# Ledger of designs, part 3: VH-VL binders against Nuclear transport factor 2 (nutf2)

Target 1, 127 residues: Nuclear transport factor 2 (nutf2), of Dictyostelium discoideum (Social amoeba) (q86hw7)
Amino acid sequence: MQSVDPQVVGVGKQFVEHYYGIFDSNRAGLTQIYQQQTTLTWEGKFLSGADAIVKHIVELPFQQTNRKINSIDCQQTYQPGIMITVTGTLIIDGEAKNQLKFVQVFNLASNNGSFLLINDFFRLVLD

## First folded at step 16 (VH-VL; from c05 with light chain D50Y)

Design k03
Fold by ESMFold2, look of step 16:
Structure k03 (fold): chain C 127 residues (1-127), chain A 120 residues (1-120), chain B 107 residues (1-107)
Amino acid sequence: as target 1 above (127 residues)
Amino acid sequence: EVQLVQSGAEVKKPGESLKISCKASGYRFTSYWINWVRQMPGKGLEWMGRIYPGDSDTNYAGKFKDQVTISADKSISTAYLQWSSLKASDTAMYYCARHYDDSWGYFDYWGQGTLVTVSS
Amino acid sequence: DIQMTQSPSSLSASVGDRVTITCRASQDIRNYLNWYQQKPGKAPKLLIYYASYLETGVPSRFSGSGSGTDFTFTISSLQPEDIATYYCQQYKNLPYTFGQGTKVEIK
């Protein structure tokens, strides 16, 4: 197969829109997404488990975010699941001067007809 | 339930101003691009421009730059297309449509359209 | 600007016929191409994105193929409800551009 299954792309895009919809509206709501088995690396800081991850995100020093999404790439994994990479521009507190390029990677594992977030990597892209 | 509801049909004379609206509901308005698309009578679709309501970032197709203004009021989840001085050639159907990201780039929800008629 | 040229501009076919519409880009757009259907009096509706991916709820008789500059949209067995104008649209670069449309009629 020389292309990604459209179902994989559809699930990955839906997840991204859902995740950022919550993050950018009310970050505390990310408890719906992060699991006890999830790990996050946030700018090099490793966090394990939903409580630690959501606490970290809620405590970030900004009130509101928006993001212009450049790319969303999705691939099926052999665990099985879906790996998603996202690039875009993060806009902090509605200020155009506070825009930061970022990359984020999500690894979703298949679980009984649905998907669970297992790994998450977030990095600001400087330069 | 995502909806884009546009303002009603307009009948205008050349030289008049006009501002038509596209009210969004059922999603986070500031996170999606709003595009404006023109369809002249009997013609195809033409992309006019877009706005990202989150920071008001705006892009225009060259032929529409300086001919129209695209804006948004995020407090009421509404995007606008406006003319300072209408021409008869502005007679067309105007659609708003949203998209999320640039890598997949499709317009998944469209407004019902606003018919603008400009005649003397 | 990237020009999108559709062929044919219009066609008539019988119910059950295979219908093929082509779309050519003036430069390489990879797979950054969508297909929309517009029925009379209605807003356009997305059918296919990324050249070949069917949108949710779109019947399997619709398909898309191609990459680079040459793209094909196919209705494998034309149905009465498929009477519409079909547009390709590139999103590789701004400004986004549409093909001129292909009107599909029965008979």
Scores: ipSAE 0.558, ipTM 0.873, lowest interface PAE 2.4, mean pLDDT 92
Fold by OpenDDE, look of step 16:
Structure k03 (fold): chain C 127 residues (1-127), chain A 120 residues (1-120), chain B 107 residues (1-107)
Amino acid sequence: as target 1 above (127 residues)
Amino acid sequence: EVQLVQSGAEVKKPGESLKISCKASGYRFTSYWINWVRQMPGKGLEWMGRIYPGDSDTNYAGKFKDQVTISADKSISTAYLQWSSLKASDTAMYYCARHYDDSWGYFDYWGQGTLVTVSS
Amino acid sequence: DIQMTQSPSSLSASVGDRVTITCRASQDIRNYLNWYQQKPGKAPKLLIYYASYLETGVPSRFSGSGSGTDFTFTISSLQPEDIATYYCQQYKNLPYTFGQGTKVEIK
């Protein structure tokens, strides 16, 4: 039983792949995703605005990163938009010992035929 | 453009070793799983195993465990499937295929296949 | 392992016909099912993912439905270029497993 519009799922999945693609290849490039009005709660730290957010992400102690994604769930928001939840394992420097489970939530708002990232939540999941 | 290009056809004898390759391009190799799929002549598709080049995490289907080895060289964006000792029953087409996450689990890009023929 | 059973193993239909293929899982796989098309001498091509989502660029005459253990793949109007073998694939559990395939031919 499917309750989510296939287009919503498609857009959400593409966003996730795009976002993590940039994150893992060029964090500074995330300026193309984060906007002035975007907010991010990273491990409980609240950040507002593309500049502050990207700066924080760039300064993270992680080096090379990859993600083994376990789940991607998408829903259409009440306001035209998409809510996305992602769970997975963050691989740091390609080392098996440097694996961290995480959850990330994205809230995208529809904007003139495209989508803007409005809210972002990142949290490591501790065993 | 995402591409998976596999090595050429192989003609081998039983007992010989073999290593075939799947070179990826057009995407971040270390961020996607590479799967190997066997198709024996005139038969269906069989998932053999997968590797995540980002950490070399590898999973095998039971019937292929210890029968083949899946590996990857991320420096050249290439995945490998190898046999230490081929059998005639290993004659088949072998495909590599990419998938991103376990939630969607679909193989969106495939290599063109490598035909392996093992006969005396 | 999760067994995937497709039906029928083969079928022949006329251009314009509605074609239906079923896939049954040996256990509940929720919506974790994909459908592939494989033309002779070619690698498989993804058509449907997560049971019912159409892959980008795939014609709208292809569709998928179902959840749990019973799934259906449909070609609303069979075209000559649809001659192929179609496979379902579950990815709920490792190992991933495919149905045995359904060969579709034109009369």
Scores: ipSAE 0.513, ipTM 0.888, lowest interface PAE 1.1, mean pLDDT 94

## First folded at step 19 (VH-VL)

Design n03 (from m02 with heavy chain S103T)
Fold by ESMFold2, look of step 21:
Structure n03 (fold): chain C 127 residues (1-127), chain A 120 residues (1-120), chain B 107 residues (1-107)
Amino acid sequence: as target 1 above (127 residues)
Amino acid sequence: EVQLVQSGAEVKKPGESLKISCKASGYRFTNYWINWVRQMPGKGLEWMGRIYPGDSDTNYAGKFKDQVTISADKSISTAYLQWSSLKASDTAMYYCARHYDDTWGYFDYWGQGTLVTVSS
Amino acid sequence: DIQMTQSPSSLSASVGDRVTITCRASQDIRNYLNWYQQKPGKAPKLLIYYASYLQTGVPSRFSGSGSGTDFTFTISSLQPEDIATYYCQQYKNLPYTFGQGTKVEIK
C-alpha cells in the first residue's frame, strides 16, 4: 500500500540515464535539457539559465566522465512534477583512482505532456 | 534500440580455453553494469559476476571466482567471459544482462545467450 | 550468501486460473527483489522489480507483493502465453542470487 507510482519511477530513472548519457559523452548536448528557467547549484555556486549552466559544465576541467550509480529515488511533486535524488561515483578520465562520490537532485516540472528540468543541485561528498 | 548480442555457440573439449563475448549497442556502454548468468542444462539461473566497463570494477560469486575471468573492451562496447581451462561441468547456456543502479537493480536487457558444450 | 527458496517447483493450471508463486529469502532483503519470466529457449524477461513494481509493457495480470523475507508473485488469470519458468532474484547483497525457479504449465 505504501509505494511510489511505478510510472514516476520509470520517468525519473529514464531521465537520469538520459542526462548522464549526454553529460558523460558530450556535455555540450545538455542544451537539449537545460531551460531558461532552470537553476543549478554546483558545489555551492548558483547559476541561472541554460547558457550559464551549460557554459559552466562545458568548462569543467576534465575530458571524460562516467557514472557508477548507487541510488535513484523518485517522488511525485504537487506542482506537478518529479523530484529525483541520485547518489553515485563520478569516474574522471577512466581512472579508478579519480573517483568522486556525489549527490545530485533534479526537480522536473510537468509541462504540456512532458517534463522540464527546473532545479538541479550537484554536490561532491567528502569523507 | 538497446541490444546485447552474444557470440555463437561453442563446442569444446575439457582443458581448452574459451572467451565468449557480449556486444552492446544503443546505449552508453561504460555507464551500465554487465552481468553474466549461467544456466546449466535443465537447471535454474545462477549469477556469476559483473563488471562496470567504465573502470573495470568487477565482482564475482564465490563459486566462480578464480574459475572465470570477466572483462570488457570499452572501445568496442564488448564484455567477455573467459575460461583458461574448461571442464565438462561448464556445459551451460551463458547470458549477459545489464543493470544501471543499486536501488532498482533490475536486468532490463539480456543477450540471446551463448551455448557452451564441453565434452570429451 | 542470501538463499532464495521458491515454492512450488512446478505447477499446472487451467487458462483463467489464478497462479501464486512464493519466494522466501534467508535474511531480510527489504524490497530488493525482482521477478523474471523465462520461456522455453529464450532469455529471461523482467516482469516485476523492487518486489511490486510492474515493468513497462508487462500485462497487468502479473503482480508482486511482500517485503523482508516473504514475497509473492501472482498471475491473476493464466493465459496460454504464460507457459514459462519464473524466477525471483535478490539484489540486496552480492552475490546476487536467484530462486531455483517455478515451472508453470497449462493443463
Scores: ipSAE 0.584, ipTM 0.881, lowest interface PAE 2.2, mean pLDDT 92
Fold by OpenDDE, look of step 19:
Structure n03 (fold): chain C 127 residues (1-127), chain A 120 residues (1-120), chain B 107 residues (1-107)
Amino acid sequence: as target 1 above (127 residues)
Amino acid sequence: EVQLVQSGAEVKKPGESLKISCKASGYRFTNYWINWVRQMPGKGLEWMGRIYPGDSDTNYAGKFKDQVTISADKSISTAYLQWSSLKASDTAMYYCARHYDDTWGYFDYWGQGTLVTVSS
Amino acid sequence: DIQMTQSPSSLSASVGDRVTITCRASQDIRNYLNWYQQKPGKAPKLLIYYASYLQTGVPSRFSGSGSGTDFTFTISSLQPEDIATYYCQQYKNLPYTFGQGTKVEIK
């Protein structure tokens, strides 16, 4: 009856929570997640490598962020890995008037018992 | 380690006010919903409401709306449940519980519960 | 509000028995249903989420099935440590609502 391995879902969800935990508390700390081989498309802008990606995220023109997560979907990839789709609402500066819907996609690759973020997509969704 | 630690048992009289707390640790408090669940003696679980500490967005079950107030102080990672005027029927165990998203929507971590006894 | 009707209210079975609990929703809730275990004097513990997904660390003897309005929780082989009250919970719509609970005892 289960379409996806619960362990895959569990790992995926833990990654999402961990990622946003860092993003929303210390964006510079994302250097522990993004790798040199990681790529990110942020609002259509393509970025490659941990340094460029983290720099871009750190320089984003907002301060406090929180996330009301609507959905987290996970699938096991053909290669040992996990594909994750996240939808939610980004809360900026803790104000109800500063809310933006978003979609984010993560592709994790298995690496010696752990997972590495390989691909990342972030896009705001307009109403 | 994720933990929700609730305030101690309360013994009150009808008409008294009360505010109980749920202190969270081990995760980013402002990124998760905190739910309050009532369990009357020998009875089942009742969802009372929730709060998102990130923006203080709050939802109540109909029977608890205007009967209690749910709030949060994100500076100390604490959620609150309070009554302005307790009734004997408020005697129950109250749990706080965390949930992250509305698709999986489960309460994965719970406080140990706060027993509230209201009697004349 | 969505009403969750859980049955039976209580049951007694022997160690090793298959135990089945049902939960019926007053309207279609898709798979937005969780199952919790509550032991005496303790807070509820998540066992199953999204109708059929086993929470990490939960023994494989626990399982859930169903969708729409009818759901089933199963313990394939009842163990002494499974003595508890079990609850279903829908989260399709606010307010979240629980079943009445099923008290499981050992003969």
Scores: ipSAE 0.761, ipTM 0.928, lowest interface PAE 0.7, mean pLDDT 95

Design n05 (from m02 with heavy chain D102E)
Fold by OpenDDE, look of step 20:
Structure n05 (fold): chain C 127 residues (1-127), chain A 120 residues (1-120), chain B 107 residues (1-107)
Amino acid sequence: as target 1 above (127 residues)
Amino acid sequence: EVQLVQSGAEVKKPGESLKISCKASGYRFTNYWINWVRQMPGKGLEWMGRIYPGDSDTNYAGKFKDQVTISADKSISTAYLQWSSLKASDTAMYYCARHYDESWGYFDYWGQGTLVTVSS
Amino acid sequence: DIQMTQSPSSLSASVGDRVTITCRASQDIRNYLNWYQQKPGKAPKLLIYYASYLQTGVPSRFSGSGSGTDFTFTISSLQPEDIATYYCQQYKNLPYTFGQGTKVEIK
């Protein structure tokens, strides 16, 4: 069986950890991840550009978030980059009784030895 | 700071038209739904309908459909509730309240309410 | 439409008492239920969302539980300032609907 390059998986997982680390500690800090060319579809709403995206995320109607990641899958894109799918549960405002299921997809483009977030999809799973 | 500020109390007669307002501030107006909730004197809360200022998508509860019109002017972050012809039974307190989207359907901020009195 | 039925319609309790209000949905609404407090002459205030999440700034004596059709709102130790009418509200389906309310008074 073929397998994904372990290095690709490593980079993808590191990105996810870094992204959610910032999201859950300081949403405004996501300005260091989102680029002007980044696009985000958040719960079906299309957003373009770091400024609009971060503003939208900061204005979400909750104060605290904690994530429990259930899965991370990574693939190389045919263009130099990494596609990442994440599933997990989201705990907002400290309540652990009712965890919110979510799926998130990241498309990273390789750029001068680093990676830039190009596409982002977030959706709560309302089973 | 997020605020919803509603227009002042209204005293009207049956048959008159009325348009009350809810001005939002402190957040991205086009990212949240604005809901209207009626509370008749001494009664409970009734969801009337909602509008998404971003695209003016509007939903009404059945009993209020074609009885009122909900609109919004995103250029001034204001939502409206209007009647073409008031009835005495429209006497009530009317609240506006925001919620984010279908997944976040809780009304975290409310206007102070607009009292509408309709009498001969 | 989804009907929300609260119980009781009114109650009177002493300061420090545990107060419990029930809300029943006519169909499964999962955890898409909120609780609001409305004090006399004031707009409603969100206390609990997603059935059990405490809104920021709300005292910890308030809590919510339940899923599906049966939900419970609890005040662990009733305070004088808790005199109000409490409402549940579902947002599983449109139209959004409220319970008829529970008036809470102090003896």
Scores: ipSAE 0.088, ipTM 0.773, lowest interface PAE 1.6, mean pLDDT 93
Fold by ESMFold2, look of step 20:
Structure n05 (fold): chain C 127 residues (1-127), chain A 120 residues (1-120), chain B 107 residues (1-107)
Amino acid sequence: as target 1 above (127 residues)
Amino acid sequence: EVQLVQSGAEVKKPGESLKISCKASGYRFTNYWINWVRQMPGKGLEWMGRIYPGDSDTNYAGKFKDQVTISADKSISTAYLQWSSLKASDTAMYYCARHYDESWGYFDYWGQGTLVTVSS
Amino acid sequence: DIQMTQSPSSLSASVGDRVTITCRASQDIRNYLNWYQQKPGKAPKLLIYYASYLQTGVPSRFSGSGSGTDFTFTISSLQPEDIATYYCQQYKNLPYTFGQGTKVEIK
């Protein structure tokens, strides 16, 4: 029987819960997650480095957000780390009518017993 | 850390109203579903419904729809289960439990339970 | 609604025995099935998720298998602390539903 290592699922799911916990409560706090070497593609716009990435996210035209998560898929990568794909619904300003479906991909690299966010892709699926 | 703390045991008479609570701490309350689960004396577990406090999205099992109201107050990180008119058959243990996502779907943290006794 | 049927409803076994509990869904639920343990007077505790994934901190004597409609939960070597009622629970569709439970006792 083929399956993903449950520890990989656990780490990946905890990262997602943490990331959106910060994003949806205080986006400026994401400066502790994004690194100098991190790249983000946000709706096709390429951003490099923590300062540029966090500035972009803070300046988004959303005041309050929440994430209703559908799926979280995790796999180990070869160099080594964890690739995470997330699908769900972004809820803007607490309004059930204002829902945006999205996909997001995180690439975490293993480093000194911890994980660093290296790559991040965000797309609305309504495009 | 993560905790779900439920209100204390209740002894009620048929026809009375009741609202029991589930207070969450240690995580972002509005990003997780809160589920309510009934366990009648000596019986198994029954899912009653859930709420997503972030937008108040609510789902009920059919047998509990219109029998109870599930609500949340996100300002105090508390979910509620409410009856307008209790019946003796409502005597049970009631648990709250959280889950995050639909793909893994598991209830990782549970409240301690609230025993509700309804007798004449 | 998806009905979940557990078998047996109760069992008695000796310490060290292999214990097997089955759970059947009334329709295909893929792998969207969890197993919980409930000890007397306590809230349920997650043991297995997604049919076969062992939750962190759960002893390796517990396992789960199956997909679709037929699922199996196994305790490879029953221990005294495993006296409990075990429940399967599907999350493929709302409403979520539990099996009726299997009470495990020591002979």
Scores: ipSAE 0.692, ipTM 0.898, lowest interface PAE 1.4, mean pLDDT 92

